VH-VL binders against q58483. Designs and how they scored, part 32

Target 1, 193 residues: q58483
Amino acid sequence: MKVIGISGSPRPEGNTTLLVREALNAIAEEGIETEFISLADKELNPCIGCNMCKEEGKCPIIDDVDEILKKMKEADGIILGSPVYFGGVSAQLKMLMDRSRPLRIGFQLRNKVGGAVAVGASRNGGQETTIQQIHNFFLIHSMIVVGDNDPTAHYGGTGVGKAPGDCKNDDIGLETARNLGKKVAEVVKLIKK
Below, E stands for the ipSAE of ESMFold2; O stands for the ipSAE of OpenDDE; V2 stands for 0.75 times the mean of E and O plus 0.25 times the DockQ between their complexes.

## First folded at step 16 (VH-VL; framework fv_anetumab)

Design s2 (at its last look DockQ between E and O 0.02; V2 from the best seeds 0.00; counts 0 for: pae O 8.3 > 2, placed apart)
Fold by OpenDDE, look of step 16:
Structure s2 (fold): chain C 193 residues (1-193), chain A 123 residues (1-123), chain B 111 residues (1-111)
Amino acid sequence: as target 1 above (193 residues)
Amino acid sequence: QVELVQSGAEVKKPGESLKISCKGSGYSFTSYWIGWVRQAPGKGLEWMGIIYPGDSDTRYSPSFQGQVTISADKSISTAYLQWSSLKASDTAMYYCARLPYFDSEGWDYFDIWGQGTLVTVSS
Amino acid sequence: DIALTQPASVSGSPGQSITISCTGTSSDVGRYNYVSWYQQHPGKAPKLMIYEVSNRPSGVSNRFSGSKSGNTASLTISGLQAEDEADYYCQSYTDSSTYVVFGGGTKLTVL
């Protein structure tokens, strides 16, 4: 069993990365293999709506997206994390999401477990709306969406940070991230049972 | 490690003032409520009041309203319980405890407790 | 003052199951699923054992379980062990100005 965590932050070691890693740590503690991926240093280009992927099964754009999609396809669970930019996901994450259309052919992510992490400048600074975008992405791929586990149980990992490293001191964020990891691990194990 | 550390035991006379402390560590002190609970010798737990260090929102049990003052200094992650004039009946163990969740429907539970501060008031 | 009612004491032999009741009103236990249970050994601080009626915190033995029916919550300890000997308190929430309310406590003796 393997779960990958992808940070959509433009900062490779930003707060989003921190919370995604925290979720992965919780998953690793459950004996599940984990891998972290940052989009910060990746070459990503936007979907141009050519629909070539529907015809040929692959995107004609050559960049780092294909390798990431392969990892998503191979994983049993996927955690997507993003900073809150104007109430939504980062451009980096959105590009990956939009470019994931090849995986919708045959629903290659079907029944994989999806979890979401969002980091904002305030506790109620768009984390929920951002997570909803990620959840919609999972749902559109026919994945199984989970929130963070009890006792925090809501929508996923939600952190607060204004500067790099702030989430180290966001206990609520850390707890929700870990509970998300635990939930993902639990559900992955249930499916693979 | 998340913990609450309380100040040491106190021996006082009736009429004296007292301020005991509860210091939080290992977590964001301003993000969790801190409650105070009294336990008289051989008796049960009594909720006294609670404070949210983030904005100093303070609530008291009716039984303790006006009898004690609850405060916090978030700069040093410390909550306080104080008396202006102690009575013999104030003799008890006093616990501070963290309450992690609050919503529009009420408070939930105390997940972390201090080790307690014994206050003895005797003439 | 609002108070939750617990039996003063309960006892059981090792390996047995015991139940501690906590009876409130329609304004507290009966209204909300915010019943918590705490274990307190002599000379020690209380420890959270159950929250929101039936949830166990990490590290708490699965021998401890909670339930609620009407205005009465219950803590059940299965496979009773010597270390379970302690005082147990229930706690809930009310809309009154009291907010938090504790039970009177129950002394559990392991025979």
Scores: ipSAE 0.015, ipTM 0.569, lowest interface PAE 8.3, mean pLDDT 93
Fold by ESMFold2, look of step 16:
Structure s2 (fold): chain C 193 residues (1-193), chain A 123 residues (1-123), chain B 111 residues (1-111)
Amino acid sequence: as target 1 above (193 residues)
Amino acid sequence: QVELVQSGAEVKKPGESLKISCKGSGYSFTSYWIGWVRQAPGKGLEWMGIIYPGDSDTRYSPSFQGQVTISADKSISTAYLQWSSLKASDTAMYYCARLPYFDSEGWDYFDIWGQGTLVTVSS
Amino acid sequence: DIALTQPASVSGSPGQSITISCTGTSSDVGRYNYVSWYQQHPGKAPKLMIYEVSNRPSGVSNRFSGSKSGNTASLTISGLQAEDEADYYCQSYTDSSTYVVFGGGTKLTVL
């Protein structure tokens, strides 16, 4: 069993990375293999709408997207995290989402477990709207969407911070990220049972 | 033109209170952090604390926690550094400086500095 | 406190290159690319020379350059001029409760 966590932050060591890693740590404590992927150091390009992936099964654009899609296909669970940029996901994460069409051919992500993380500059500052964009991506891929586990049980990992590492002091945010990881692990185990 | 203008030099006695000011102009005052830095005579720069005037998020160096109060009045684009009881060791130059805020994933640098306020506390 | 280690002084002759080091830890310089350098002439406020390890703000001479390796950042001044004689401070972000840490400063003497 394997769960990957992808941070859509444009910065490799920001608060989004911290929360995604916290969720993955909770999953690893449950005996599940984890892998973290940052989009900050990846070459990503927007989809150009050419439709060639429909016939070829892969995008003609040569960059880092195809390897990330391969890892998503191989995982049993996927955690996506993003900073809140204008109430939604980062451009980096959106490029990956737009370029994910090869995986929708044959619904290769079907029934994989999806969990979402978002970090904003203030509590109630767009984390939930950003999480909903990530949830919509999971639903369109026919995935199983989970939120954070009890007792925090809401929509996923929600953090607050203005500076890198601020989320280390966001006890509530850290707890939601850990409880998201616990729920992802629980459901992955149920499905693989 | 972007600038930080600090209040004038102060001469005080131990035990007196003091509030010095830093007025920002030529930019959106609530969109930048304002930090305070002390420099004792002949010594290096010491970070004291920082405030984000947009929401009053205020953070202190442990060395200055409880020793000073940092505040801002965004209606007049002014940040303050305040002592309730000055000590002779508070004799120093005090600078305010602004630090950009772009997003929750990064940190930046002090791009514009005030001219400094010399505070002299006689024994 | 003074968490970043700089040499107390460095010197060079006009036209030479000099390098000022700034050594921190894996919790600041080693972890983040939020290193900046400030020049301070006597009686004046500090001036930003380098930000984000290696970037120059507009109006700063390309004789000033910055780099980082591991826990150590470096400021290099090429083509040394008499006007470069000043104090130089590095500064880093840290994810401790202090958030900002300065180096102790380096006095540059142009011989």
Scores: ipSAE 0.161, ipTM 0.711, lowest interface PAE 6.3, mean pLDDT 91
ESMFold2 (binder alone), look of step 16: mean pLDDT 89; pTM 0.920

Design s3 (at its last look DockQ between E and O 0.64; V2 from the best seeds 0.00; counts 0 for: pae E 5.4 > 2)
Fold by OpenDDE, look of step 16:
Formats: sequence, structure tokens, C-alpha cells
Structure s3 (fold): chain C 193 residues (1-193), chain A 123 residues (1-123), chain B 111 residues (1-111)
Amino acid sequence: as target 1 above (193 residues)
Amino acid sequence: QVELVQSGAEVKKPGESLKISCKGSGYSFTSYWIGWVRQAPGKGLEWMGIIYPGDSDTRYSPSFQGQVTISADKSISTAYLQWSSLKASDTAMYYCARLPYYDSEGWDYFDIWGQGTLVTVSS
Amino acid sequence: DIALTQPASVSGSPGQSITISCTGTSSDVGRYNYVSWYQQHPGKAPKLMIYEVSNRPSGVSNRFSGSKSGNTASLTISGLQAEDEADYYCQSYTDSSTYVVFGGGTKLTVL
């Protein structure tokens, strides 16, 4: 069993990375293999809507997206994290999401477990709307969407940051991230049982 | 026009208190961080700390924590740097600078700088 | 205090290209793609010349460019002119309690 965590932050070691890694740590503690991926230094290009992927099964654009999609396909669970930019996901994450169309052919991510992490400048600064976008992405891929586990039990990992490293001191954020990891691990185990 | 205007030069003695100011104009003062930077004579730039006037969130460099106080009055778009007891070693040029953008991931750069306030502390 | 490492001084003749290095660690320059460069003439406030490693603010000459590799960022000034003579500082960020970090500064002399 393997779960990957992807940070859509333009910073490779930003607050989003902190929370995604915290979720992965919780998963690792459950005995599941984990891998972290940052989009910060990846070559990502937007989908141009050519629909070649529907015909050929692959995207004609050559960049770092294919390798990431392969890892997504191989994983049993996927955590996507993003800073809140205008109430939604970062451009980096959106590009990956949009370019994941090849995986919709045959629904290659079907029944994989999906979890979301969002970091905003305030506690209620768009984390929920950002997570909603990520959840929609999972649903469109016919994945199994989960929130953070009890006792926090809402929509996923939700952190607050205004400065580098702020999420290290965001106890609520860390707890929700860990509970998300625990939930993902639990559901992955149930499916693989 | 976006600008930061600092208070005038100060000549003080050791042990005296001092509060210098930085007034922002031409932009939403409460929406951007204001940092303070020290430059001793003939030396480099030293980051002292920073404040977000919107909620008065304040961060200090470890070297300046407890040595100075950074504050802001958003009603007059002004940030402050103050000492309770000056030392000769506080002699320096002090700049305020605007951080034009931050997000949940952190800070970026300082695009607008005040003209500086020269503080001279001598017996 | 942690500081980014810059050469104390560099020099060049008019029309030449010079490069100023800024070396940090994996906790600052190597961790973030948010390196900035500032120009400071004697008796003047610093001026932002480059942000986010390689972006120029409006009004800054295209003779100024920036790059980064590993833990080292670089400022290149092409077509060196007399008015370029100044001190240059790099700046980055860290998630330590220091947050903001400046380089030691480089004095550029135009011969």
C-alpha cells in the first residue's frame, strides 16, 4: 500500500508542504508507504484543450506532468495540498489537475482514496472552498473522498500561515492534517483488506 | 503614488528612549507588511522585524527580540520602531520597507523603502 | 545570525558584464525561489532590482538579470555603466526564527 502527497505550493518547503508531510507522517505511522511530491520546481504547462488525450490516451505536451500522473496511478491514496489563492487552488495544482485527463480514460484513479489539504492566511480564509475544488477533482476521477478523522472530522487538513513556518505552530492545522492522514490510512486499509 | 515617509534624524544620549515612525501612503496600509531594517555606519543591511498593520501581527529577528518594539497605528497608516533605552551601538540608519505581497506560504520581497531615519546615540 | 555570502567587492569596465553571487543554504536560497536583489547608492535607500530570483520590477533596466542554481543565486549586470557603481544586497527567506536574511553586500566599482 502506498499513499502519495502532492503540494501545489510554489514554495517547495512552504506551509502547504508542512501540512502535507504531516498527513503523510500519520500515514507512515500506520505502516503504509508514503511519497512526497512538490510541484514548486516542476515544469508544468497548462492544458490546451486539444483532446488528443481522449484519442491517443496520452497528452502530447512534454513536461513533468506525465511522471506525476504515473505516480498517481500507482498510488492507493492521494493527498493534494494547496495554498489558498483567491479562494481556490494554486495555478500549479490546477495545471496538474487539468492535465490529469489521460487518467480519466478508463478511470484509472477509480476508488483510490483522496484527501485534501489547504493553507490560508486566516482560519476561515478559503480553506473550505479550496478543498472543495480538490474534492471535485477526486469525484470527477471517481475516487473515494475522505475528510479528516474524528475528533476534528470536517473536510481535511486546514492550516493557517502568514509567514514562513507558521504551520509548525498551528496546532489545529497539524491536528487536522494528521487526522486526515489517519482517515486516509484507515480507508486504504479497508479497501485493500 | 506609493511611498513610505520616515521621521527625521534623531540625536540622542545613551539611556534615552526613542520612537521613530514610518508613514505609508498611496496604498491600503493595513494590507501589507512593514519591515524594519538597520544599517550601521559602513555596514550591511540587517533585518530587525516586521509587522502586519491589519492585525498587528509582529515578528522579530532573534537579534532584536526584546531589544526594540515594533508597532503600528493603522488609523494614520503609520508604523513605529522604538527603544526604551538607547545604546551607543544603536547608532545607525533605520529603514522601513513594504512587503507588497504575502500568502499562506510566506513572504517575498520589499518593493518600497522609506528614505531612512538616521539615529545617532552618543554621550 | 545567519547571512547570505556575497563577495566583498567586484569591479568591471564600462560595457562589460559582471556577476555577483549570493550563497545560502538549503534552508533559505536553496529552499525558496524567492531571492531578491537590492541596489544601494551612497547615502540612499536600497532599491529593489530583482525579485523571485529573476524578475525585474517596472522601471529597472533589462541590463539587470538574476538566476539561481542550488544554494547560489546570481545577479548579472550587462553593459556596465558608471551609474551602476553601488552596493548590492541579496535577500531571501528561511523558516527559522530569523525569517528574513540579507547577504553581506557587494561593492561594485566601475573602472
Scores: ipSAE 0.290, ipTM 0.747, lowest interface PAE 1.6, mean pLDDT 94
Fold by ESMFold2, look of step 16:
Structure s3 (fold): chain C 193 residues (1-193), chain A 123 residues (1-123), chain B 111 residues (1-111)
Amino acid sequence: as target 1 above (193 residues)
Amino acid sequence: QVELVQSGAEVKKPGESLKISCKGSGYSFTSYWIGWVRQAPGKGLEWMGIIYPGDSDTRYSPSFQGQVTISADKSISTAYLQWSSLKASDTAMYYCARLPYYDSEGWDYFDIWGQGTLVTVSS
Amino acid sequence: DIALTQPASVSGSPGQSITISCTGTSSDVGRYNYVSWYQQHPGKAPKLMIYEVSNRPSGVSNRFSGSKSGNTASLTISGLQAEDEADYYCQSYTDSSTYVVFGGGTKLTVL
């Protein structure tokens, strides 16, 4: 069993990365292999709408997206995290989402467990709308969407911060990220029985 | 023209209070951090603290916490540095500087500096 | 707080290249790409020369360049000119409750 966590932050060690790693740590404590992937140091290009992937099963654009898609295909659970950019996901994460069409061929993500994390500059600052964009992505890939576990049980990991590392002091945000990880682990184990 | 214009030089005695100002113009004042940097005579740059005028989020270097107050009045695009009781050791040049805020991940560099305010504290 | 380590002075002749080092830790220079360099002439405010390790703001000569390896950042000035004689400070982000840390400064003397 393996769960990957992907940070869509354009910055390598920001608050989004911190919360995604917190969720993965909770999963690792449950005995599940984890891997963290940052989009900050990746070469990403937007989808150009050529439709070649429908016929070829692969995108013709050569960059780091293909390797990330392979890791998503191999995982049993996927956590996607993003800073809140204008009420939604970062451009980096959106490029990955748009380029995921090869995985929809044959619904290769079907029944994988999906969880979402978002970090905004203020509490109630677009985290939930961003999480909803991520949830929509999971749904159109026929995945199983989960939120954070009890007692915080809402939509996923939600953090607040302005500077890198601020989320270390966001006890509520850290708890939601850990409980997201716990719920992902629980459901992955349930499905794999 | 993006500018930070600071208040003029001050000559004070120990024990007196002081509030110096830094007025921003040519940009959206509430969308950038304003930091304060001290430079004692013949010494290097020391970071004192920073404020985000949009919501008054204020952070201090441990060396200056409790020694000064940083504030802002966004209605007149002005940040302030103030002392309740000056010491001779407060004699220094004080700069304000702007730091971009791009997202929940941003904290990077001081792109625009004020001209400095010389504060002299002597008996 | 904790200053980044810079040499106290560096000198060079007109036309030469010089490099100023800035050594921090794995909690600042080594962890983040938030390294900047400032030039300060006597009696003047600091001026941003390099940000995010290697980027040059508009209006800064391409004789100035920056790089980083591990916990050490470097500012290189090529084609040294008399006007480059100034103090140079590096600065990095740090999350040790201080958020900003400056180097101790380097006096560049053009011989």
Scores: ipSAE 0.281, ipTM 0.751, lowest interface PAE 5.4, mean pLDDT 92
ESMFold2 (binder alone), look of step 16: mean pLDDT 90; pTM 0.925

Design s4 (at its last look DockQ between E and O 0.02; V2 from the best seeds 0.00; counts 0 for: pae O 12.5 > 2, placed apart)
Fold by ESMFold2, look of step 16:
Structure s4 (fold): chain C 193 residues (1-193), chain A 123 residues (1-123), chain B 111 residues (1-111)
Amino acid sequence: as target 1 above (193 residues)
Amino acid sequence: QVELVQSGAEVKKPGESLKISCKGSGYSFTSYWIGWVRQAPGKGLEWMGIIYPGDSDTRYSPSFQGQVTISADKSISTAYLQWSSLKASDTAMYYCARLPYYYSEGWDYFDIWGQGTLVTVSS
Amino acid sequence: DIALTQPASVSGSPGQSITISCTGTSSDVGRYNYVSWYQQHPGKAPKLMIYEVSNRPSGVSNRFSGSKSGNTASLTISGLQAEDEADYYCSSYTDSSTYVVFGGGTKLTVL
């Protein structure tokens, strides 16, 4: 069993990464292999609408997206995290989402467990709307969407931070990220039984 | 175009109060952090603290917590550094500097600096 | 709080390359890619030369470059010129309550 966590932040090692890693740490404590992927150091290009992936099963654009899609296909659970940019995901994460059509051919992500993380500059600052965009992506891929586990049970990991590392002091945010990881691990185990 | 203009040099005695200013122009003042940096005579740069004028989020270096007050007046695009009781050891050049605000991801460098305000505290 | 370590001075001849080091810890330089470098001529305010380890702001010569390895960042000045003679400070974001640390400064002398 394997769960990957992807940070859509354009900045290396920021608050989004911290929260995604916190969720993955909770999953690793349950004996599940984890892998972290940052989009900050990746070459990403937008989808060009060419439709070639329908016939070939892969995108003709040569960049880092295809390797990330391979890892998503191999995982049993996927956590996507993003900073809140104007109430939604970063452009980096959106490029990955838009380029994911090869995985929808044959619904290769079907029934994988999906969890979402978002970090905003203030509490109630667009984390939930950003998480909803991520949830929509999971639903369109026929995945199983989970939020954070009890007792925080809401929509996923929600952090607050302005400076890098601020989320280390966001006890509520850290707890929601850990509870998201616990729920992902629980459901992955349930499905793979 | 984008600039930070600081108030003029000050000569003070120990125990006196002081408030120095840093006025930003040519940019959206409330959309960037303003930090204060001290440079004692013949010494290096020391970070003192920062403020985000948009919501007054203010953070101090532990070495300066309780020693100074950082504030801002958004209506005149001005940040302030103030002492209630100056010490001789406060003699230094004080710079204000702007830090970019990265939407939810933080800050890491001072892109624009004021010209400095020399504060001399002597008896 | 512990400052970043820079050599007190470095020197070079016109046309040569020189490198100034900035050594921190795994809680600042080693953890974050938020290292910046500032040039300060006598009597003047500091000027940003490099940010985020290796990026140059508009108007800074491509003779200035930055890098990092482990806990040590480096500023390299190629094609050394007389006007490069100044004090140079590094800084880094840190996950301590200090948030920002500066190096002690390096005086560059052009021979």
Scores: ipSAE 0.023, ipTM 0.657, lowest interface PAE 8.7, mean pLDDT 90
Fold by OpenDDE, look of step 16:
Structure s4 (fold): chain C 193 residues (1-193), chain A 123 residues (1-123), chain B 111 residues (1-111)
Amino acid sequence: as target 1 above (193 residues)
Amino acid sequence: QVELVQSGAEVKKPGESLKISCKGSGYSFTSYWIGWVRQAPGKGLEWMGIIYPGDSDTRYSPSFQGQVTISADKSISTAYLQWSSLKASDTAMYYCARLPYYYSEGWDYFDIWGQGTLVTVSS
Amino acid sequence: DIALTQPASVSGSPGQSITISCTGTSSDVGRYNYVSWYQQHPGKAPKLMIYEVSNRPSGVSNRFSGSKSGNTASLTISGLQAEDEADYYCSSYTDSSTYVVFGGGTKLTVL
């Protein structure tokens, strides 16, 4: 069993990375293999709507997206994290999401477990609406969407951070991230049972 | 439950006109294309054409262009296939089927089928 | 007329795996991932079994799978059962004035 965590933050070691890693740590504690991926240093280009993926089965755009999609396909669970930009996901994450169309051929992510992490500048700063976008993405891929486990049990990992490292002091954020990891691990194990 | 219900079997003579129907239920009728497929006795499936009930955009196979008329009445969620003058060669089972519309070039599949309408044309 | 080529018939014993081929051209099967498969029992309407080359609708047994290579799409039925005996048709989108084309159909006999 393997779960990957992907940070859509333009900062490779930002607060989003911190919370995604925290979720992955919780998963690792459950004996599941984990891998972290940051989009910060990746070459990403937007979908141009050419539909070549429907024709050729592959996107004609040559960048780092294909390798990430392969890892998503191989994983049993996927955690997507994003900073809150204007109440939504970062451009980096959105490009990956939009370019994931090849994986809908055969619904290659079907029944994989999806979890979401969002970091905003305030406690009620768009984490929910950002997570909703990620959840919609999972649903469109026919995945199994989960929130963070009890006792926090809401939408997933939700952190507050304005400056790098802020989330280290966000106990609530860390707790929700860990509970997300626990829930993902639990459901992955149930599916693989 | 999503379903397409077609009108009953028809027995006609050459030269007669005919209009058969296909009623959709359990879904947004105006949001999906409706296609007609012919199957002659003991033969395979033939794509005839499709219509989008939302705006009545209609596309025909070249083999059936001018031979039949496909129409729809969205007010009663019904699609139609009609002939002005039947031929013996029109004897076949006719199926209507739902075709999901994608904002991409092309159509993929018929996911819901009617039970078929048998049309027999003989002198 | 544009047509997809299927074998007229295939047969297998219960429990076996069989494959039905559907060969088109670079203007249909070879170009697009818009291949579908339909099962038709005698006197019944066709039923969608596979769409977009390899997607399986809800309610369709996982014994049915689809693939494509070049201009040829394939339907594979594993663990063959008596109930699988039927006619099978492939279909594909085309870039011609005929938007959808069917194969000639394949009769599957379970021995």
Scores: ipSAE 0.000, ipTM 0.546, lowest interface PAE 12.5, mean pLDDT 92
ESMFold2 (binder alone), look of step 16: mean pLDDT 90; pTM 0.928

Design s5 (at its last look DockQ between E and O 0.04; V2 from the best seeds 0.00; counts 0 for: pae O 8.3 > 2, placed apart)
Fold by ESMFold2, look of step 16:
Structure s5 (fold): chain C 193 residues (1-193), chain A 123 residues (1-123), chain B 111 residues (1-111)
Amino acid sequence: as target 1 above (193 residues)
Amino acid sequence: QVELVQSGAEVKKPGESLKISCKGSGYSFTSYWIGWVRQAPGKGLEWMGIIYPGDSDTRYSPSFQGQVTISADKSISTAYLQWSSLKASDTAMYYCARLHYYDSEGWDYFDIWGQGTLVTVSS
Amino acid sequence: DIALTQPASVSGSPGQSITISCTGTSSDVGRYNYVSWYQQHPGKAPKLMIYEVSNRPSGVSNRFSGSKSGNTASLTISGLQAEDEADYYCSSYTDSSTYVVFGGGTKLTVL
């Protein structure tokens, strides 16, 4: 069993990375292999709408997206995290999401467990709308969407930070990220029996 | 067009109060952190603290916590550095500077500096 | 309280290269790539020379370059010229409550 966490932050050591890693740490404590992937050091390009991936199973654009898609296909669970940029996901994460069309061929993400993380500059500052964009991505890939486990049970990992590392002082945010990880681990185990 | 303009030089005596200013123009004042840096005569740059005028979130260097007050009046796009009781050791040049970029994921450099305010405290 | 450590002074002859070090910790220079360098001539405000370890803003000579290894950042000035004589300060983001730490400064003398 393996769960990957992908940070859509344009910066490798920001608060989004911190919360995604916190969720993965909770998963690793349950004996599940984890891998963290940052989009900050990846070459990503937007989808151009050519539709060739439906016939070829592979996008004609040569960049780092294909290797990330392979890791998503191999995982049993996927955590996606993003900073809140204008109430939604970062451009980096959106490019990955748009470029995921090859995985929809045969619904290769079907029944994988999906969890979402978002970090904004203020509490109630667009984290939930950003998480909903991530949830929509999971749903259209026929995935199983989970939020954070009890007692925080809401929509996923939600953090507040104005500068890198601020979320280490966001007790609520850290707890939601850990409880998201616990829920992902629980459901992955249920599915794999 | 983007600039920080500081108040003029001050000559004060120990024990007096002082409030110096840093007015931002040409940009959205409430959207950028403003930091304060001290430079004593013949010495290096020393970090004092920083304020986000949008919500007055203020952070102080431990060396200056309780020694100075950083504040802002967003209605006139102005940040302030204030002493309730000056010491001779407060004699220095004081700069304000705007943080070029921040968000939950990143922090960057100070892109705009004020011209400095020289404060001289002597008997 | 503790500043980044820089040498108090360095010197070089015109045309030579010089390197100024800036040593921090694993909680600032070592953890983050938010290191900047400022040049200050007498009586002037600091001027940004390098940001994010190695990036040069527009209008700064390509003779200025930056790098980092472990907890130490470096500013290198190649082809020294008389106008390079100034004080140089490094600065880094830190995850402390104040966000910023400065180096103590280095006086560069062009012989």
Scores: ipSAE 0.126, ipTM 0.711, lowest interface PAE 6.4, mean pLDDT 91
Fold by OpenDDE, look of step 16:
Structure s5 (fold): chain C 193 residues (1-193), chain A 123 residues (1-123), chain B 111 residues (1-111)
Amino acid sequence: as target 1 above (193 residues)
Amino acid sequence: QVELVQSGAEVKKPGESLKISCKGSGYSFTSYWIGWVRQAPGKGLEWMGIIYPGDSDTRYSPSFQGQVTISADKSISTAYLQWSSLKASDTAMYYCARLHYYDSEGWDYFDIWGQGTLVTVSS
Amino acid sequence: DIALTQPASVSGSPGQSITISCTGTSSDVGRYNYVSWYQQHPGKAPKLMIYEVSNRPSGVSNRFSGSKSGNTASLTISGLQAEDEADYYCSSYTDSSTYVVFGGGTKLTVL
């Protein structure tokens, strides 16, 4: 069993990375293999709508997306994290989402477990709406969407931060991230029985 | 058999008008883009433009925009390249070719070529 | 104008392998897998030899292969034969207003 965590933050070591890693740590504690991926240093290009992926099963654009998609396909669970930009996901994460269309051919992510993490400048600063976009992505791929586990039990990992490292002091954020990890691990284990 | 057959060689004088043709057969003519490629004597291939016969969507290379007109008559599976006023510099071999394409964007490669039409413009 | 750069000429003896390079930019060869290669004998129309960097159309000899690294695509002809003597052109899709661009062509001489 393997779960990957992807941070859509333009900062490789930002607050989003911190919370995604916290979720992965919780998963690792459950005995599941984890891998972290940051989009900050990746070459990403937007979908150009050529539909080659529909016809040929692959995207003609050469960048770092293909390797990431491969890892997504191989994983049993996927956590996507994003900073809140204008109430939505970062451009980096959205490019990856849009370019994931090859995996929708044959629904290659079907029944994989999906979890979401969002970091905003305020406690209620768009984390929910950002997570909703991520959840929609998972649903469109026919994945199993989960929130953070009890006792927090809401939409996923939700952190507050303005400067790098701020989420280290966000106890609520850390707790929700860990509970998300625990829930993902639990559901992955249930499916793999 | 899929093929493109072009009209015969042309000998013209500067200032004259010209329209050459490219007829497709063996496939759905309206389902593929047709491109025109120029090759001056002893020179390389130059992309001129393309047309989608299904709806006559036409795209030109910036170098040829306004210099030529590309059109098509889907009723007879024929594409056209025409000049209103030829120049000596228009002397070249002109090829039509079927262009493999994808939806919306992504023109890829020319898989079928016509035999070419030689156009000679001299005083 | 956007142009792909090819060597003007290459040569080889029968049985040898030769490679023709095609260098573009991050807006064409470097960005997309839409690179094609065409063979043109004297007085003949071009013939598609490779499409999408490395795919061969039906009827094209397996001696022809294509690859790409960075902004440079390559056509390799193994087991060179006399009939391979021709001009070779690369092409690529580009996201500029040109859409399609050709290389300058390479003359292959079989010694």
Scores: ipSAE 0.016, ipTM 0.544, lowest interface PAE 8.3, mean pLDDT 92
ESMFold2 (binder alone), look of step 16: mean pLDDT 90; pTM 0.924

